# VH-VL binders against q9nrl2r1430to1533: the designs that were tried, part 64

Target 1, 104 residues: q9nrl2r1430to1533
Amino acid sequence: GGVHELSAFEQLVVELVRHDDSWPFLKLVSKIQVPDYYDIIKKPIALNIIREKVNKCEYKLASEFIDDIELMFSNCFEYNPRNTSEAKAGTRLQAFFHIQAQKL

## First folded at step 23 (VH-VL)

Design ff4
Fold by OpenDDE, look of step 23:
Structure ff4 (fold): chain C 104 residues (1-104), chain A 121 residues (1-121), chain B 107 residues (1-107)
Amino acid sequence: as target 1 above (104 residues)
Amino acid sequence: QVQLQESGPGLVKPSQTLSLTCTVSGHSIDYGYTWHWIRQHPGKGLEWIGSIYYSGRTEYNPSLKSLVTISADTSKNQFSLKLSSVTAADTAVYYCARGPYTADNYYMDVWGQGTTVTVSS
Amino acid sequence: DIQMTQSPSSVSASVGDRVTITCKASQSISSHVAWYQQKPGKAPEPLIYSASYLYSGVPSRFSGSGSGTDFTLTISSLQPEDFATYYCQQANSFPLTFGQGTKLEIK
């Protein structure tokens, strides 16, 4: 097949995934490793899920895409105290996202 | 696009409870983010009242905490403010707002148009 | 609580002028400062977040700078639509607090 130009959403997801602080967000939290996670977080989401939605063209508006990303961060800060590595990574990645999102 | 709209009585008698509702459209209030109440006394600056996270957890201004209750109704996609034992000092324009859920950087990126509440006998 | 001391309380300027508004925090708040613009009878509108980043749609003549305790909002060349009241806000920790505001008036 031919090479296609990535959409703005695709590009941003790639940048988020490649970011050093993306590790808490790449895939859904394991229920085995974190047994109480899904008792607390009712709307789980991760970058791999968001990427799939982008690939399937499920986002009609930039706001929908942004909402999913913000949910992802919200879940992180809801579950993880500020002093955790996950929260610290989330803080940096969210800051990066907020800057990039202004271009959407 | 998300929109916020304040509603409630514009006139409240002293010692009564002020009750306001913020109706959110274009976004579910339990889908992340932090939701805020801010007020502005006539000719004065802005005062943060309190916030509610999408999870239902709340934060209150200590100066008002004993008198303030913030709650959310996901079925109506609304969050509300109750301020008890009001005085003339509570006369203000009341705003609801949204901001990202963060660990250490809480700013408001979307605001309602505000609703005026006058406390008068 | 963290106090935000904003100055000046008011400033008169002309179109084309460079305007600077300052906000001082009572303790270090990193870069966790937001700036808002409010016109009479309207809700505040966000201008800047994280001390120096502009929201989409905000003209480039607006800029923010600072870290720690000292923060600045600058309008490089004042336009007629810029006459309004401006507020800084510390976003570092609860309770969230605002500066007293700066009313930018026509000279």
Scores: ipSAE 0.904, ipTM 0.953, lowest interface PAE 0.5, mean pLDDT 96
Fold by OpenDDE, fold request of step 24:
Structure ff4 (fold): chain C 104 residues (1-104), chain A 121 residues (1-121), chain B 107 residues (1-107)
Amino acid sequence: as target 1 above (104 residues)
Amino acid sequence: QVQLQESGPGLVKPSQTLSLTCTVSGHSIDYGYTWHWIRQHPGKGLEWIGSIYYSGRTEYNPSLKSLVTISADTSKNQFSLKLSSVTAADTAVYYCARGPYTADNYYMDVWGQGTTVTVSS
Amino acid sequence: DIQMTQSPSSVSASVGDRVTITCKASQSISSHVAWYQQKPGKAPEPLIYSASYLYSGVPSRFSGSGSGTDFTLTISSLQPEDFATYYCQQANSFPLTFGQGTKLEIK
């Protein structure tokens, strides 16, 4: 019933989701829209999944949280050539994340 | 937290193949990131040898490409370096390292302690 | 390939001194530069990424600056534990390349 302060992980996920360049990462890639995605990416992940894990307190260490975020970016750059809108957005969002991650 | 440890024979004869393994703990090598091999000749600077992405795709230093093979074994959570036809010039401390997977900014955020390899007859 | 020319190759300084190390890239690499510290018999340790951002745990006396082709690592007030060899690295594109290193010695 009461208002609680957000954890560091919760706060960072909120900031990532609200970032202008978060659009490729908000939810899992659609197999309908991108038919070959899951032939290439074997460990898919997205911000909504990470947020759920945070809400369930599944991250015991900051490194675990960081690893999931880095997997998300790794998948983006593995699938998308660097000149795509997705890769460009990912580049900017990852740069933002790397700065914020140093504070965890 | 992730830890990297290099291993392999410390002595290799000329013309033979140098084989090293990097064992990773605290993180799965197929769970994002890029994985690198770097070496340092005695009293010299750092030289990038090659890299392998978490997906298994590789990048090699063109000056060494024809002689270098980097591979990954996810079952052992290891990635390896093979350098064929070695000479005295390949005597060095060999490091494995991890770095974020990026589009255009490949820095190395975690390093192994290094292993010394001497090429001598 | 992108060459990184690091200067000076060596420098002698005293505790409390301000030390500046420079790295020049053979072509523009935006801010894609990392700096490492290496002590004798040890592996390089990351100090700075993306030209100017410190890793967690790195003392604030370390700073990095620059963009394009000219980059600088600065230690504002040298401490005893800072005597080591420093390396810049261009992270812009493969093949990845390092500066030749700067050995910072006690005067």
Scores: ipSAE 0.933, ipTM 0.962, lowest interface PAE 0.4, mean pLDDT 97
Fold by ESMFold2, fold request of step 24:
Structure ff4 (fold): chain C 104 residues (1-104), chain A 121 residues (1-121), chain B 107 residues (1-107)
Amino acid sequence: as target 1 above (104 residues)
Amino acid sequence: QVQLQESGPGLVKPSQTLSLTCTVSGHSIDYGYTWHWIRQHPGKGLEWIGSIYYSGRTEYNPSLKSLVTISADTSKNQFSLKLSSVTAADTAVYYCARGPYTADNYYMDVWGQGTTVTVSS
Amino acid sequence: DIQMTQSPSSVSASVGDRVTITCKASQSISSHVAWYQQKPGKAPEPLIYSASYLYSGVPSRFSGSGSGTDFTLTISSLQPEDFATYYCQQANSFPLTFGQGTKLEIK
């Protein structure tokens, strides 16, 4: 995308990071703390990685940016049962993201 | 831009297995999201058949119980529907669709164009 | 299973009229309702998610509201291109279910 679209990706990822419910998504899950995570999740991703891809201009289409963020939430709901703090945080952050993503 | 295209036979005989394939372009089906099959009976509303998650997990409409199987072939970027022992009641337009993987809000943001299936002798 | 009762089943209205379509869930579903527009011979197209949020490209004359069990889709100042059938969907839990549809006839 254009300069305005790149600024929009940067703005959105910053808003996601600043959201109170971002804590499960800031960095990749620790294999030590969660030993079976990488047996279940084949394509791990987190906000720090997405932000770095934005900084490196690796997203050519808004859909590519959106798909990485949706993969992040998909991994959360695939691994975490619905009643966990992680899944509840994911639900609230995803709802926030869906509202903001309409601007892209 | 993601696109979904249904394919399969337009005519199926009673008691046979209906097999449909959804070919996805512009997105890898194992890259998040939830993938759905929906059908629309002649002159009636929409019925959700089932879903397959990007991980391969499935959810099925209890009304179709053990008659339905949904599967994915990531190498072809396709997901498929098999419905066994069909009757005339299975005559419908069949749609595939995509939606976000959520915990509690399964709306569908992209639809295929639909394929008509008629079950008759 | 959550039943979605949609009304009216059909409506005939003039260009410029305000049209309201309602959908009632058999139990509380928060705001987890989507609305779709289907023109003859075409696939359903997304209009609204989470009861009130419009998809990009949907004209601003469309709006949605509601929470719990009672939901509405409103078209202000009806246009000829709004001829279609409209469906609500509860998105809250499996099995996903749809209203029976509302056929909107113009002129």
Scores: ipSAE 0.840, ipTM 0.931, lowest interface PAE 0.6, mean pLDDT 93
Fold by OpenDDE, last read:
Structure ff4 (fold): chain C 104 residues (1-104), chain A 121 residues (1-121), chain B 107 residues (1-107)
Amino acid sequence: as target 1 above (104 residues)
Amino acid sequence: QVQLQESGPGLVKPSQTLSLTCTVSGHSIDYGYTWHWIRQHPGKGLEWIGSIYYSGRTEYNPSLKSLVTISADTSKNQFSLKLSSVTAADTAVYYCARGPYTADNYYMDVWGQGTTVTVSS
Amino acid sequence: DIQMTQSPSSVSASVGDRVTITCKASQSISSHVAWYQQKPGKAPEPLIYSASYLYSGVPSRFSGSGSGTDFTLTISSLQPEDFATYYCQQANSFPLTFGQGTKLEIK
C-alpha cells in the first residue's frame, strides 16, 4: 500500500481547478493589477488556498469546505459586474460546484 | 451546520414599526452568501420582502421598499428587518433564509423556523 | 416583475399516484426555478434548485424539469409524507417571486 485515494474534498478541488472556467479563481487577485480589489473584498480566498487547507486537513465538515467555496464565488459577484468575463466564468463554475456539492 | 432563528415581538399595533431579528449560528453572515426575509400571510402564499448580501448591500421588494429596512450586525451575527407603518395586511409568519450569492439564480437553501407577527390594536 | 402562475391550486391524489405540478413564468427565466415543500405550521423546505437538481436528502421520486417559461415538479409515486403544499419560485431576477402554491391533499 502507501497510496490512498483522494478524499471527496480533494477530488472536487481537482475538478474545480481543471474546469475551463476556473481561471479567475486559481490564485488571489493581484493588488497590482486590481488596485481597488482589497478595498472592496475583505475576505479574499482562492482555489490554491482552499486546496492547501484540504491538504492540511483543516476541513472537518463538508459545510466548512462549501462555505469557503461559496465565499470565493460571493467575492467574485460582489466585485465583478454580471457582464464581465470573470462573472460569467464564475456563474458557470458555481453551477458546476452546486451540483457536485450535493454529493458531499 | 448553519441554523437561522427569527425573533421579535409577536404582537404589533397598527402604525408602529415591526422589528425582527434573524440570529445565525454555525456561519458568519459576512462570510459570503445572501440573506433573505420572506413572509406568509395566514392561508396565503410566500412573499419575498428583501435581501442583504454578505457585503451589506440590499435588495428590496418594490411594493414594500419605502417601508422596509434590512440591516446586518456582524458583531452579533444577526440581520434584521424593520417594517414601518404596519397594518393588518402585515400580519404573517416571517421567515429568514440563506441562499448562495449568485449573479442570476437566487434560491433559498436554508430557512429559519419562522415567527408569527400579528398586527392588532 | 416576473409572474409565476402555478397550477393546479389544489389536487387530490392517492398513495402511489403520479402527480405533476406546473409553473409558468411570464417571461423566459432559463432554468432559474426552485421548488419548496411546506407542511402545516412548518417552514418551507427546499426540494429542487435550478429547475431540475435535487437537494441532498430529497427522495428520488421527486423530479423537476423545464426551461424558459414552463416548469414542472413531478412525484412519480406519491407517499403519505408527500401530502403538503408546494411552491415554485423564480430565482432569475429581483424582485423574487413565488407561485401561488399547490395543496396536495389525500383523495
Scores: ipSAE 0.932, ipTM 0.962, lowest interface PAE 0.4, mean pLDDT 97
Fold by OpenDDE, fold request of step 24:
Structure ff4 (fold): chain C 104 residues (1-104), chain A 121 residues (1-121), chain B 107 residues (1-107)
Amino acid sequence: as target 1 above (104 residues)
Amino acid sequence: QVQLQESGPGLVKPSQTLSLTCTVSGHSIDYGYTWHWIRQHPGKGLEWIGSIYYSGRTEYNPSLKSLVTISADTSKNQFSLKLSSVTAADTAVYYCARGPYTADNYYMDVWGQGTTVTVSS
Amino acid sequence: DIQMTQSPSSVSASVGDRVTITCKASQSISSHVAWYQQKPGKAPEPLIYSASYLYSGVPSRFSGSGSGTDFTLTISSLQPEDFATYYCQQANSFPLTFGQGTKLEIK
């Protein structure tokens, strides 16, 4: 991917972060606040980490970028039951992402 | 770019166990997503068999649950299907597929090419 | 289980025709429907997710609509390469289920 592709990743991350439903995903889950999180989730990731990877041009392909985002959502739904605020937010944000990802 | 490839014996005798493997390349199976097995009997539609999440948790079609086992081998980046006590009704093309891990919207975005399994004595 | 009743089972149309395939769910499934195209001897190919969103690379002549229980796949102007069988799938809940398929033949 060229500069435009990386720019597209940057733009999408900005849109994800600015989304009203991004709050569960902005940073890694606190081990103190959620003591059992890392017993369940073995590959934690968050938007700030993904943004950093984008800024460092670590994504060679759009699929790699998408995979990290999908891991982020996968972790959310793996840990949080469907009726939780986190899962509901994740559902809406993921739907948004899926639409935007088709433009990459 | 993720790719899925089904493999296993193309012929299985009745009452035996059908065993298939889906080899995934370009993506680690424990790196998010949901992984699915689907089959298609000759001249028929698509039937969902079961799924395994990247975490290893499984979901099965109730009509097949007692006979189906889906497992994952992260060391080989494969997930497998075992269907016991097969009959002629299990003759089909078997597909593995990937889909996003969601809360309530499970669709398949990448499919393998499929592998034909014939159950015959 | 959620049943998906797809219609018609088969349809013949000419190049340039508008073709509509319908899928009815036995209960409300919001917009959690996917559509697939399967050509003879090939694996299904994803066309639409979430009832109305096209995958990248899918021609714009394809469109999906619907919510609740009634869903439609539309090809606005049929092309020769659109000869295939189409399947709807409810993605709302397990067990995942498919429509019985619609075989589209080009005259």
Scores: ipSAE 0.935, ipTM 0.963, lowest interface PAE 0.4, mean pLDDT 97

Design ff4
Fold by ESMFold2, last read:
Structure ff4 (fold): chain C 104 residues (1-104), chain A 121 residues (1-121), chain B 107 residues (1-107)
Amino acid sequence: as target 1 above (104 residues)
Amino acid sequence: QVQLQESGPGLVKPSQTLSLTCTVSGHSIDYGYTWHWIRQHPGKGLEWIGSIYYSGRTEYNPSLKSLVTISADTSKNQFSLKLSSVTAADTAVYYCARGPYTADNYYMDVWGQGTTVTVSS
Amino acid sequence: DIQMTQSPSSVSASVGDRVTITCKASQSISSHVAWYQQKPGKAPEPLIYSASYLYSGVPSRFSGSGSGTDFTLTISSLQPEDFATYYCQQANSFPLTFGQGTKLEIK
C-alpha cells in the first residue's frame, strides 16, 4: 500500500458513502433497533469503520480493503432476505463497488 | 493474495465416498464470500456441484443433492466435498472456487488448480 | 434449471481474425453471465463478469455483450495465446450452469 493506493481507497469509500444505496451500511447496526443482529452476524463492519481504517493506514494490500467491503455486503445478504430494502440496496451498491474496484 | 488448493485421493472404487478438501490461504473462509465446488468430466464441460457460504449455509445441484455434502472447518481454513456412492460417471477433474456473496450474480473470481479423481475398480 | 447453449462447438481461425462465440440462455438472466478461458491442463480463468465487464489484466481484445437471453464473447484480433476452450456461465440463480464450451483452434 503506497500513497497512491491510500488515496484510491479513500476515493472509493467516499464514492460508496455518497451512493444513494449506502444507507444500510453507514454505521454498525443498532442492537436496540435490531436485537438479534449480533446473534447472527459475528464479524460486523460498516463504511464508517472502513473509512477510519483507511484514514489510519491500516490496509496494507488492496485485497484487505476489498475483503472488508465484501464482508459488509456478505453480512447484509446473510441477515436480510433478498426481498428487503436492505438487500436490494446492497445488491445495487455491490454492483457499483465491483465496477469501481477494477481501479485498484 | 487468496489461493485455493484441492486435495484428496486420485483413485476411488465404485460405491465408495469421494472426499475432497479445498485449503484456502490468504483469506479466512468465514470472512464473507461464497465457496464453490465444480467438476469437469473428461472431454466435457463444467458442472457446478454446490456451494457453501461463509456462514456455513449450503446450496447443492439438485441432480446430486441426495449424494453430496459440503462442509467447512474454519480452524483449518478448509471446505470439503463428500460425494457418496460414486460410479465411473463421477470421474472428473474437481475444482474449488470462490465468488462474491451476492443476491443474484454468482460469478467465480478465484479457482483452484483442480484435482483429478478416477473412479475405477 | 437454466440451460446455456453455446455456439459454435469449435472454431479454427488465423492470427488477427475476429472471433465471435455466442451463448443463449433458456430464460432471461438479465446480464448475469460470466465468461471463462481454459487452456489445456489448466483451471478455468475468469475473463468477463456481468456480460461485459473485463477482469483486471484481461487483454482489451476481449469483449462481451448481451442481456436477457443472448450473449456474445468477441476476440477482436486473435493472438496465438488465445488457443483455449471458452465457457459461458449463467450466474443468475441456482443451480449455476455452464455452456458446453467452444474450442478455439489457431491455424
Scores: ipSAE 0.850, ipTM 0.933, lowest interface PAE 0.6, mean pLDDT 93
Fold by OpenDDE, fold request of step 24:
Structure ff4 (fold): chain C 104 residues (1-104), chain A 121 residues (1-121), chain B 107 residues (1-107)
Amino acid sequence: as target 1 above (104 residues)
Amino acid sequence: QVQLQESGPGLVKPSQTLSLTCTVSGHSIDYGYTWHWIRQHPGKGLEWIGSIYYSGRTEYNPSLKSLVTISADTSKNQFSLKLSSVTAADTAVYYCARGPYTADNYYMDVWGQGTTVTVSS
Amino acid sequence: DIQMTQSPSSVSASVGDRVTITCKASQSISSHVAWYQQKPGKAPEPLIYSASYLYSGVPSRFSGSGSGTDFTLTISSLQPEDFATYYCQQANSFPLTFGQGTKLEIK
């Protein structure tokens, strides 16, 4: 049911946030620290935003939830070269997410 | 719930430009992910043609790069393939597909049904 | 470019049989391999990603294994609906490349 799906989303967000490789994704990138980020990334998103959407029951379909998470990873790889700590963390976290997403 | 649908002329004359469009529904093409073109010659295997990221950046098969252009139209939620100077060797079923945007693991998780293109005079 | 050498090209088997398909990469690609199933007149359908993980809805009789250069797709007990052509794909780097395919036919 829908309630179980929303619960599943909430649980997965908790797991993502608790993951060791979540640090690049916990909140939006600081424009002060990364001045050119928002010149490149036009649809920024982070786990705190996704968590808020889950809490507000904004996801009606699993695909909508998955799409926001995938956007988050897409932004990471679009901005960060493969050899960066952010990209490496993103690679590991995305792999974890892909496995968990199959259970939704 | 994302769906991909290929469209374009099923018949193209030699030396002309093959033009196909992939229409995406249920998801915006500029909302993350990577978008791919793949083809399959009759009775043969699969060949990757090229890809376009949600940002508009492209990757091309080097064997086809000089002849291939992939572009995106976010207003129509479509991405397109143009292959110039076609020959009989370009006769194939053409597929568009979606896959996650990754750093090192590019697989296709959703495919269109494919469209047949025949190159003939 | 990374070549994916898939074998066998074709295999005849019976319902209930164990079937193994192999894909060898020309260089190490970690676990970055996907497997697809294609039935006549249809588009390829994803089976496995990252060498060993099944997509939702794929029967558990399908399994993938391997890392580095040698990869295997296994069907533990062949069912009538499994007769099709299977393809491996290296997902490690561009240009993306596929194996030649394995046609699984009824004996």
Scores: ipSAE 0.935, ipTM 0.962, lowest interface PAE 0.4, mean pLDDT 96

